# Designs tried in a protein design chat: VHH binders against q9xhz8. Part 14

Target 1, 326 residues: q9xhz8
Amino acid sequence: MGDTKVETISRLAQWRIENFGPCSFKKSDPFKVGIWNWHLSIERNRYLSVRLFPELSRVSKEQPPVAKFVLRVSNVGPNRRFYISPVYEKLLRTTDDCVWHVDSSFHGRFTIDVEFLDLKICPVNGGEASPVWPTDATMQSISTQTTLKCLSRMLEESILTDVIIHTADGTLSAHKAILSASSTVFKSMFHHDLMEKESSTIHIDDMSRESCMALLSYLYGNITQEEFWKHRLALLGAANKYDITDLKAACEESLMEDINSSNVLERLQEAWLYQLEKLKKGCLMYLFDFGKIYDVREEISSFFRQADRELMLEMFQEVLSVWKPV

## First folded at step 4 (VHH)

Design h10 (framework vhh_6fv0_2)
Fold by ESMFold2-Fast, scan of step 4:
Structure h10 (fold): chain B 326 residues (1-326), chain A 121 residues (1-121)
Amino acid sequence: as target 1 above (326 residues)
Amino acid sequence: QVQLQESGGGLVQPGGSLRLSCAASGFTFSRYAMYWVRQAPEKGLEWVSTISGSGGSTYYKDSVKGRFTVSRDNAKNTLYLQMNSLKPEDAAQYYCAKERLGSYDYTESYRGQGTQVTVSS
């Protein structure tokens, strides 16, 4: 016999029924799709009722499936007849979560197909549903990982480097294409007719070799949070100088995270120097809205001797903004 | 406020020399790269030379390489361009330029009023 066995290929599960009579019930053997074992059951009462459900287990209880699928019942013979369900999209936990009633005269021999169109894991603890099979987002993630690995290796192994960067205390090898794609300033340097004969060498003598390596690690997609945090001020200067807008924004966000009384005046000055409006406002709020200016009253005199007149005007305007009429 | 004032231009015979100066104020001079750019009548703005903030790195337009030398004195906030073996095609209004924050193309940089260089036989 063995008509309880479900065969699977790709996203299709097929159950072949050899002998099904009136008022009959059959349940399939478990079959694996995704991380779950599944069952099909069929019952003829008033209608032919087809059920799809996961096997009750720890996996199905903790990580129940959200499935998008179609059911089909077909006869066995030269003249193929079939019934197709609506497209179901359901969270499946129990035997009652998917019941398909088919107004069918099929008896004896027929097949039941389940075609899964999509399948996700839905954790019970309120986490986000995650796909079982590759999606566009999954393929983009895999493709991105491959691209980042390739770029990282180009830098670390110096694969076909075509430019040498002279820093304050050493040299680094890089790729003109990556620098040009990442920075309009580097693009102009390499594409200007003057630089064509000198295009094998550039000078970034305002940066240490270590800081410049952090910049390259960022551009090649291999920078760690530790490296970024350590070099964020040098990276800010470089991002500003070479017009690397996303890096400049990332540095600003990082500097916003740890504003305190020991650094707020320096951060305000850097925010002014590099036109970082968000950081500037954060520093002004820290000083005046949170009353932290009293913590820096000894340092403020030195700051005012060095600060730009326009910055001092903005500080005065912020003071006035918190002194509202009663 | 960024202020740049060029000087040292004038009339010179082909093969002659001129030294241009640029006095800078309103920013921390030693922290910024500086440019020399020029514009001849009825022509676009043309990049001539770049010098790093420390003065350690210099770059030149191919047509002036070997003839022009850029330098800076960070203690005096002054930028220089030594021009030797001047040619008729070097005749232009010369500007010193600072990188504009948020825009690092030399065509969008802060520039002074310029100094005129005329080369005639």
Scores: ipSAE 0.000, ipTM 0.113, lowest interface PAE 21.4, mean pLDDT 80

Design h11 (framework vhh_6fv0_2)
Fold by ESMFold2-Fast, scan of step 4:
Structure h11 (fold): chain B 326 residues (1-326), chain A 120 residues (1-120)
Amino acid sequence: as target 1 above (326 residues)
Amino acid sequence: QVQLQESGGGLVQPGGSLRLSCAASGFTFSRYAMYWVRQAPEKGLEWVSTISYSGGSTYYKDSVKGRFTVSRDNAKNTLYLQMNSLKPEDAAQYYCAKEWLGSTDYSEYRGQGTQVTVSS
C-alpha cells in the first residue's frame, strides 16, 4: 500500500491516504515544490491535525520558504465531503509553523491537497524575500538584464556604429542614438537639419582612449565599479562638457566617499571648477568643521596662490559660519 | 508650464551687432541645456547654438562660429545670444528652446520669438 507518496502537478500537491487506522500519526514522503522538498503530516487527536513543512536541509535552513497556500481534505466515495483551510501566508521553518485543525472523523481513505498560491525565498541572513515563480517585478528585472546585454554587445561588437570618436591617443566607434539619449548636448549636435551633411566624427581630445572607453561603458550599461573608480575624474570632465547629468552626480558622490587630508584641496578645486555643491560643502566641512585644515597647513599656502578669488571668499564665509563668538 | 520669452531683435545693417535675450520660467533653468534656433522666411527651423546647463560647453552652426556667442545667467534664468558681424543670411525669427528635436518643435519647448532683420 503506497500511501506515503505525494503526487505533484504545477502548484498542487496531493496525498492519497489509503489506511488511516489505529496509528495517530502519518508523515508523507518528500515532494518537490519550488526549490524545497516538503512533507505533509497528519495526526488524529480531538481534531484531525494537518501539517505542512519543508524537509530539513541546507536549502531550507539558509533559504526558508515564505508560502501562501490552501489545504483541503476530502473523502473518497458517493457522498463526498471536503474541508478547506483559510488561506495561509507563513514563513515555514519547523513542523509547528503550519498546523491546520479539521473537525472531521475521516478514517480509511481520504485525500489531502496543498495548493500553493505564492512561494518566496527568505534568506535567514536578513535578505529580502525573492519570488520562486515569475512576477511583474521578475519580468522587469529579466527585461532590464536583456537590454543591458544588448547594449553592451552593440559597443563590444561594433554593431551598426555610426559615429567615430577621436580621443587623445586613439579612436572609438559608437552610436549617435545612445549618445543623443544620454546627453542634451549630443542630442542638439545630431538632431538638427542645419548642415548639408553632418560629420560622423566627434573630437574628445582631452580624454585618453581608455577613459573614453570607460565613458562609453557607462553609457552602454557595462561599466564596472573598478573601472568607474579609476576614471572618475576624466568621467566628471566629460559629464560636465556633454551635460550628462546622472554621470556628473555619480562622480560627485564617488569623490565625496574618500575625502582625506591628501586629496581635500584638489577635491575642493574640482568642486569649484565643475560647480559640485555637495563635494564643495563636504570639503569645506572636512577642513573647517572637523579641523583638518591643520593637516594641510603646508599645502594650503600653495593652494591660496592658485585658488580663485571667489572660492577664497567662500572658504572665508565657511570659517565665519562655523565660528561662534564666545 | 514652460514659458520662454525672447527679446532684443530689430533692424541692423550688415556688419552690425544685436544681443538677444530669453527669459525662462516654469522649469529649473540651471539644470537644462538651452538652444537657439531660427526660422528665415520660407525656410524650415534651423539650429543655431547650444549651451550646456553650466555654460561650460557651447556649440554653434558652422556659418555663425566666431560671430555669435551664446551665454547664460542661471541666477537670472536668462539665456543670451550675442550676434556680431551680422550678414543678410542671418535675417530670421529667432527662438530659444529648452529641447531640440531635429525638424520638430513644440510650443512647450519654444517661445514666441524675436525678429532679426539685416538690410543695407
Scores: ipSAE 0.006, ipTM 0.167, lowest interface PAE 9.8, mean pLDDT 80

Design h12 (framework vhh_enristomig)
Fold by ESMFold2-Fast, scan of step 4:
Structure h12 (fold): chain B 326 residues (1-326), chain A 120 residues (1-120)
Amino acid sequence: as target 1 above (326 residues)
Amino acid sequence: EVQLLESGGGEVQPGGSLRLSCAASGFTFSRYAISWYRQAPGKQREWVSTIYSGGSTNYAESVKGRFTISRDNAKNTLYLQMSSLRAEDTAVYYCAREWLGSYDYTEDYWGQGTLVTVKP
């Protein structure tokens, strides 16, 4: 006879012990903190031993807790006495991972408190430890997820679209506010349109509907890596034309990843046209430092007819930097 | 030194046509958006048209269907073909290089202007 129930509020759990005698053992009912059900157990021989552990379940096996906590034992009589544990910070998997030995004469009626100072999920599958309780970073993450879902719905469901984009092979609907916030060029276009009290239409005749949809997916925060990789040359052209600086930088990094003899001359021309200094240097290094110019000797004549004079001079300078005097 | 120089202005009858040119130097012309603005006597400067580096164009409502902006990247030259001219089109026309490095749309460099007078 005695209460096995643990009361919880936020980060605090309290177990009230009734009629606990010498050489006794009690285990609490499960109590929920975070994503886990927990137990407290007490055992008394010479000393009081307090244990905190998660209930064995799929959740505790796949996502075990890393807990920072303090245990407290207090009497409930008129003269209050208490014992406080060291601060524990442990990965808790078994009944023996946290054992607190208390040199206490408490018998009969007393309370055991657990105060969680921090609590994290530690996935067995190699994921990063994640906090259970909201922080500024956690709230920002939740808010960001909500915003991205809203933006995706605005685009996918065409919610209150106010601009039509005419592409080479079709039309798309979008929002002036999103385009203007993402591009100084679109902002300028719509500013002039609004001053004249006319609905805007945009002509992006040099992009396919599919490539232009990838641009919108980027601006609305839902582009995939596969879509980005597939459309990165079209996205580069758009990023340059509409001054989307972060997209332009992302395209440059992506184009650096797969420089080869079949694309290097086109990428060098693109790097020159779009002022991509890192990609330009990468292409020049590929051609001259890696000696790959011999793989493109048949294409080089056509390239030279189209190349800017200043780019030709940079190519010559790169040759001179690699070719040492005899 | 960045320079924009307008030419082709003059006196024209209502309903007539005129072609303005803007010669650019001191920068890589093909990489920039270039705009036409105008300022009528006693009025503030008004935007007329923009052509972007990729060839896309935008026009003020008052000139749509009458004016055509174009560029020749090989000659570093911007054009404004004006047709069906009206008395209200009388203004000094300016060429401006678009500044794209800021969220604030601001013209970085301006030409000296060329006067267009539409007079019966």
Scores: ipSAE 0.000, ipTM 0.157, lowest interface PAE 20.6, mean pLDDT 80

Design h13 (framework vhh_4orz_3)
Fold by ESMFold2-Fast, scan of step 4:
Structure h13 (fold): chain B 326 residues (1-326), chain A 120 residues (1-120)
Amino acid sequence: as target 1 above (326 residues)
Amino acid sequence: EVQLVESGGGLVQAGGSLRLFCAASGFTFSRYAMAWLRQAPGKRREWVALITSGGSTDYADSVKDRFTISRDNAKNTVSLQMNSLKPEDTAIYFCAKEWLGSYDYTESYWGQGTQVTVSS
């Protein structure tokens, strides 16, 4: 009557046992910690055995807990005694995954505490365990999400825009502060207020309106993977021109991802033009180490007529590194 | 090595017309936006008109519908047709390469300019 209920506060669960005799077994009502319902059980044979386990459910099967915790047994009386378990750190799936044997004469009335020190979800599909409770990273994530929503709205709703960007086929409105913070080149452009106009105008006539919008989406933190992939060559040119180093590196990684026989010569030329060392080495390996030069034999002659002498020298040196005359 | 040479300025009566020319050399003209700026006595330089490499144009409100900017990539020239001239259009007119906005003077090359004087 009433002694199966577990009370929880924060990371602590407490079970108050009112009547526990020799050769007895008790199982608690379920209690919620994290995303799981948990049970405690106690059994007395030669020693007191305390078990902690998640309730069998789809949640506990698909997202089992990895728990770091301490168990404590304390009597209720004038001579307060307690026993504390070692610190356990376990993946808990079954009733037998955590069994604590207490060399204790406790009977009648006592309490069992579970103090969770850490609690993680171990997804069967996702690999890495994820924390259940807020961390410094959680607040930083919330703050970042709020900031990105703010920046996205500034761009999408044109909130207090102070610069007009003229592209090859249209115009876009933006903020000098965001451009200056994102690019040392834009910062230099806006350093002197030599024309006191209500709005400033800049020209990015080497980009379409669509690709320039993708650049702004990147700078304001709302670019999608689809937009990035579609415009990555234009974004590479812009990142180089406006000294946006993180974007330039991201474009290089993206261009390395899909090297094939139809694009490798163009990718090699782009890598040479923009001094992209990783992409250049990737293209050279694709052509010579993987023997894909034979797939581009029709294109290679025209490529050599237009290629820089230094690039041709590097290609020749790569041929020599893999060529075996025997 | 980059050179911009302005010409076509002169004295004209109010309501008259002038055509300014800018001859460019030392760079691949067809790849750069070109602009016209002006500076009246005792005033700051102000932007007048620009034309992108693709041929798109933009104008200051004070000259809109009166001035027309054009380019000839074969001759490396940019031109400014000025109609219905007013005394307040009196200024030295400068041609600029790669003008990236009201604050980007470091990438813009200005020559000696060409004087336009509009009498009342």
Scores: ipSAE 0.000, ipTM 0.114, lowest interface PAE 19.3, mean pLDDT 80

Design h2 (framework vhh_6fv0_2)
Fold by ESMFold2-Fast, scan of step 4:
Structure h2 (fold): chain B 326 residues (1-326), chain A 121 residues (1-121)
Amino acid sequence: as target 1 above (326 residues)
Amino acid sequence: QVQLQESGGGLVQPGGSLRLSCAASGFTFSRYAMYWVRQAPEKGLEWVSTISGRGGSTYYKDSVKGRFTVSRDNAKNTLYLQMNSLKPEDAAQYYCAKEWLGSYDYTESYRGQGTQVTVSS
C-alpha cells in the first residue's frame, strides 16, 4: 500500500520496503534531491539489483546530474545486517547508469538508503559542472559580494566618514582606514595626524572631483569598467603619487590595449613620466618594429624637441636592436 | 616663515651611497612629520619616505625599502636620508617637505629648493 514512498532529509533518501519476494521488481515514487526528481528501483533474480536514476524530464536532459553517492541496504529487526556500495561518482542520465548488485538473498523487510556526498549540474552544452550545495568557493563568492556591497554603501551613504578630500573643483568624504589599507602614503599621512597634527582634511588639488571619485570607487571596490577607462590617466597619476601599485599596473595594462598612431607619442611620454616599462616597450615596438614611425613623422619632430635625452637614447637603442645589416 | 634647505647630493656610481640633509627653520620641527620626495627630469614628483615628528615611525616607497633610511635630529632641526645601493632609477632632484601633496589641510610652504642626485658610470 505505502511502500513506494521515499523519505528525504537533506542529502539522505530512505526507501522502506515491507514485502519483497522472489522474482520481484519494485520502483519507488519520485523523490526530490537537488533540482532533480529521482527514482530507486530494485529487482531480484540471481542477486538483488539496486538502481538510482533521475526522472526523465527537460531538467534531467538539459542539466543532468553528476552525483557522488553511496547506497546502503539494511534489514529491519533484532539482527542488524547491512551492505554498503562502493562510492559512485558518475553522470546519471538513464536507468542503467547506476546498477548496484548485492550478492545476497536479501528479501522481506529492508531499507535502501542513498546518501549523496556531492551533486553537480552538468549542462549538455559542454559547460563546467556547477555545485548544487554550498562549497568553500560558493561561500567565499557570496561573502565577497556582501563585503563589496558593504564597502560601496560606506562610500555612497557616507557612513561614519572621518576625512574630507578637497579636490580641484569640489569635496568628497572618505574613510582613513580604507585609504590607509590601500596606500602606504595615506597610511603614513593618517598615523601622524594623531601625534604631530590633528586634521580631518586632505588636499588632492591636481584631480577633479569626478576623477577623485573614480579613485575612491576603485579603493572601495565598486568602480565600473566605463569609469576606469574614462579616468585611467588621472588614476595613473594618483596611483603613482599615492604608491597604489596594483592600480598603477592596471592603468598600464589598459593603456597598452589601444596604442595607435594618434596616441603612441603621448603614451610613450606617459610611460616615461611614470616609469611604465611594459607600456614604454609597447610604444617603442609599435613605432619601430611595426614601422609606424612614418605615420607620425610630423608629430615626431615636435616630440623630439620636448623629449628627455635619456628617452631619445632608448628610442635610438630600439632602432639599433631592430636594425638588420642585410 | 618656513625655510627648508636640502644638501648632500652629487654624482655617484651605481651601488654607491649618499647621505642627504635637510635643514629646517621657522617652525617647531619636532611637532611635524617630514617627507622626502623626488623628481627625475621630465618625470612626475614621487613620494620616497616619511618620518614621524618624534622619529618613532618611518615609511618607505617599496622600491627603496631596505636601501634607504630616513632619520632626524630634532635638536639640530635636521632631516636625513641615507641612500645605499643606489640605482640609475634613483637619479632625481630630492626635496624635503613639511607636507606631501594630499597630506592634511596645511597652508605653509611644503618643500625646499632640492638637491640633485646623479647615478652614472
Scores: ipSAE 0.145, ipTM 0.611, lowest interface PAE 5.9, mean pLDDT 82

Design h3 (framework vhh_6fv0_2)
Fold by ESMFold2-Fast, scan of step 4:
Structure h3 (fold): chain B 326 residues (1-326), chain A 121 residues (1-121)
Amino acid sequence: as target 1 above (326 residues)
Amino acid sequence: QVQLQESGGGLVQPGGSLRLSCAASGFTFSRYAMYWVRQAPEKGLEWVSTISYSGGKTYYKDSVKGRFTVSRDNAKNTLYLQMNSLKPEDAAQYYCAKEWLGSYDYTESYRGQGTQVTVSS
């Protein structure tokens, strides 16, 4: 008999076998790597057979591991021999999911290593496999959170601000670098190519201080969904004026989510003015394909008196597309 | 003091072209970046294009990239905007400006009546 204890550090598990004879079988004590308890077993028949498997539990049944790993068996002594498995990448549920057959003459005293190269949780409910250890995606997520906290602090604490924004009802401080990176318009105002750039002041007189703070919160990465929804029309205007293309697209998507009879004509006008094709088509579909034009019958005449001729033509074309010939 | 006079606007059909000009006087034109800005009906001023003092760098609003070309002739103190493939949303009063600070307040750099661009039929 011998020791059943497996020692672990980080991604490495090592089992030191003290006495192993011909036709022997041995199973390790459980050892923890990731969220699972694992076992190693070793059996000698024609080959030395090494098995790695998770301990049967609710965790291993509902959240089985997908493991990428290497097995190594080595003797102890002056004549060091070792065998290394191929790299395995397997969904491990049972004792037979990973069996490594080693053509070796090892008996008595030797060491088995498991080195995990990657571990993922694979939920049986059809969810996506999620990493246990940092990956490029995991590190990007952590890095993003750190960067967003730093940007938020720069704005909230006014750390080394170098531009003053005058709004309709107050002032805000910001950073030329952030504004320039987010907007070609702001970049052109502050760029080295301009011979005269002595002003560190910009005017956004068509926005309230609150709406302009929402714009800055978007650019510094700390805007909430509630703030975005509240200020999305002002943000649309700013995105158009300062050529912030991603913000303009986000505002369009948001405005499509709540098209109704009380706003559809105003949304259609804004879509026409700002060249928002998805919103325009959504409004036209709402009015004509869903027959909601009758809900706005009182407003439609006033709308037609003020609407662009080409917009009216597109509305007429939509009517014709819904009308079926008799 | 500073005078900017825009011209070249008019009525065009969608897909048409116009060339706007801006005659500058009262300052050393060749030492300043120049801006084209427009004002659509019911909306505030919006930036269209910037050209550096030498003409070596140009910047454009995303919606006009590939369609509009800004240029300048420093010997003639004249700024140009070539507008191709015009769309209904390009209809606006167009102004040239010596500076753009995001302001709706009239400054000497963009005073005057501008030039009207109408896109219809």
Scores: ipSAE 0.061, ipTM 0.567, lowest interface PAE 6.7, mean pLDDT 82

Design h4 (framework vhh_6fv0_2)
Fold by ESMFold2-Fast, scan of step 4:
Structure h4 (fold): chain B 326 residues (1-326), chain A 121 residues (1-121)
Amino acid sequence: as target 1 above (326 residues)
Amino acid sequence: QVQLQESGGGLVQPGGSLRLSCAASGFTFSRYAMYWVRQAPEKGLEWVSTISWRGGSTYYKDSVKGRFTVSRDNAKNTLYLQMNSLKPEDAAQYYCAKEWLGSYDYTESYRGQGTQVTVSS
């Protein structure tokens, strides 16, 4: 008489049993937790056996649950007694995958609680298990996406901009707070104790409007891989000038990816100019350890006319380090 | 005309110390923030430090933080950079500047002639 209904709230399911006798069996109505409909069943012979299982469906067959949960059986009388299961963590496909045996004299009226501690989807096609409920990683991803949308709109829609940037060939609007948070140099430029600082204007005359927009896109989290790749040399210069250390490292990593015979001497000069130690070592390794110096033989004389003496010494030392008498 | 004259550079061994000075004239020194910038041979111009007009706020490039100290004497129209624990990477021509490129219209006349710092091991 209605005692097959399971009530759910959050991660908790509770089944209230009104009349359960010796040698009895009951199965609950389906209840929804996560993406699955679930059943509880109870059977009493010598002891009480409690089972938790998903309802047979396309969802439970193609995306079976991996569940971490605790079962509890409690009486409803003046003398409350309860039994708690071990913590179970199981892939649940059939009625036999979770069976809890309780040595209990409970008959008549009692409640069965299921508290889910974790739920994951385990695809039968061999895909990775994915969480049903938000995790720290899920929340961080959602929060990050929301923040990036806000920053993108601030830049694209010029929402409450408070600084104007004059570039070589145009102007851009930006936010002092974002520039200051990203660069100690910009922070120092906007300090309020400068008596003669009357305008909210900065001049970046050594960058084009397009390259400066790429810099802002980076700082506001809206830069694309294509945009970064196109402007990475201008971004490197800006990162060095405005002491944006993370951008400088990102540019160095990007320049490491495509070292070849057509660019290695220019990359080496850039690495020397901006003190990029990883890129410098990568270029030296490409030239001498991989024997690619022959491919740049015609360009090397022009390079040597412009190269710093200490850089030429490092190149010579690298030659000696890979030298093998034949 | 704005004039900036740097001094105090020289040759030191790694771990040594130098104090740079910049004498300013041609403008009201006490009303402007001042900058130290450097340029190593065959390398780009780098910001090193900024000091506010009253000296109440100082800013440093991460690589020099804890080793360099900027200060000023507004009565003498003089800017200082105390450099301790010098490294070979600190070897450069050091300039003081009234304006750093990116805040106001920059001309070469706003930057001094510089003072050479050499670190030999």
Scores: ipSAE 0.190, ipTM 0.636, lowest interface PAE 5.7, mean pLDDT 83

Design h5 (framework vhh_6fv0_2)
Fold by ESMFold2-Fast, scan of step 4:
Structure h5 (fold): chain B 326 residues (1-326), chain A 121 residues (1-121)
Amino acid sequence: as target 1 above (326 residues)
Amino acid sequence: QVQLQESGGGLVQPGGSLRLSCAASGFTFSRYAMYWVRQAPEKGLEWVSTISGSGGSTYYKDSVKGRFTVSRDNAKNTLYLQMNSLKPEDAAQYYCAKEWFGSYDYTESYRGQGTQVTVSS
């Protein structure tokens, strides 16, 4: 009869103990919650000791559970008494990872409940703990993926395009709604007086077709890291011109990642031109704090002849900060 | 020939106000959206504001929203930018422009010579 069997529904597991008197230890049959098989065990010492642990398996070894849960022990009868554990949140690998001591006089017949409040997979080969049950973050992620697939198809399949973009060396088709939502400049471009008839064409003559396609890929959520890296300078110019603030910040972060002796002076000029404060400070740190100015000593003279006077003053201030007396 | 002439710039303390004007000629002013753009010394051009041909729709860079107000008088062929609560970051040469779309043959005929705004304590 069912006194080793644990019944489960949703996030609840219940073990019905029929007689806990003839022996001081019982272990439940395995029960499935999430991707794991679990056991409950009970032992009477000074307290009733309740244990929750996953069954030893490849799954529990490689993907152990991080569980948030509550344990409850309840008597059977007209006057129900119960004891509830604190809320536990634990990585569970062994029989000793969760031991709950209940100061309980329950003998013979009672029930043990486990209510799982949250359950996550914690891979031992690295990576972040991932939820077993849908959360707001999980649903947001799924929804975002669906939206990005739709936007990608709109661009790649030219679904109901309503604007033509003339670039330096070709044309592209796009959607006024997406351009307007991404840029107040683009939004303003689609307003015209009744005396002006063409609202279906815009000119981005300072970009190649390829770099403008990269801009559209960014706006439609379809850009790859390789494509972004290749076009990041053209994208920076476009982000500045069309006031696409998030893209401008992304370009700055990208340009920060590969500062080296062959590009640092050009990066410093770009940082000054587009008012990129993080990139400017990164270039100055590379040159002066890391002593890389000596690697560009032959190029620095021509740079100084072209550089803004205020930029040269900031370079001097950086030198002074590095050589400050102890 | 398109002619645009900006005026009204000057030196102001942080938190102060200035009103810029742009006198336009050589085209049917009321048919075109007009742009205010700015450039700090040795820095790139940045868009500040747009106003539709009729004056019914206005758009602003997020950093100036609530502080700047663009307007126009089509009878006088004049564009205005009212700048309140000025910050040091607003210091730049201000231009009015008939076109903001990039072009490799972009010339001063798409914008005037500008008016200097200096913000200092």
Scores: ipSAE 0.081, ipTM 0.574, lowest interface PAE 7.0, mean pLDDT 82

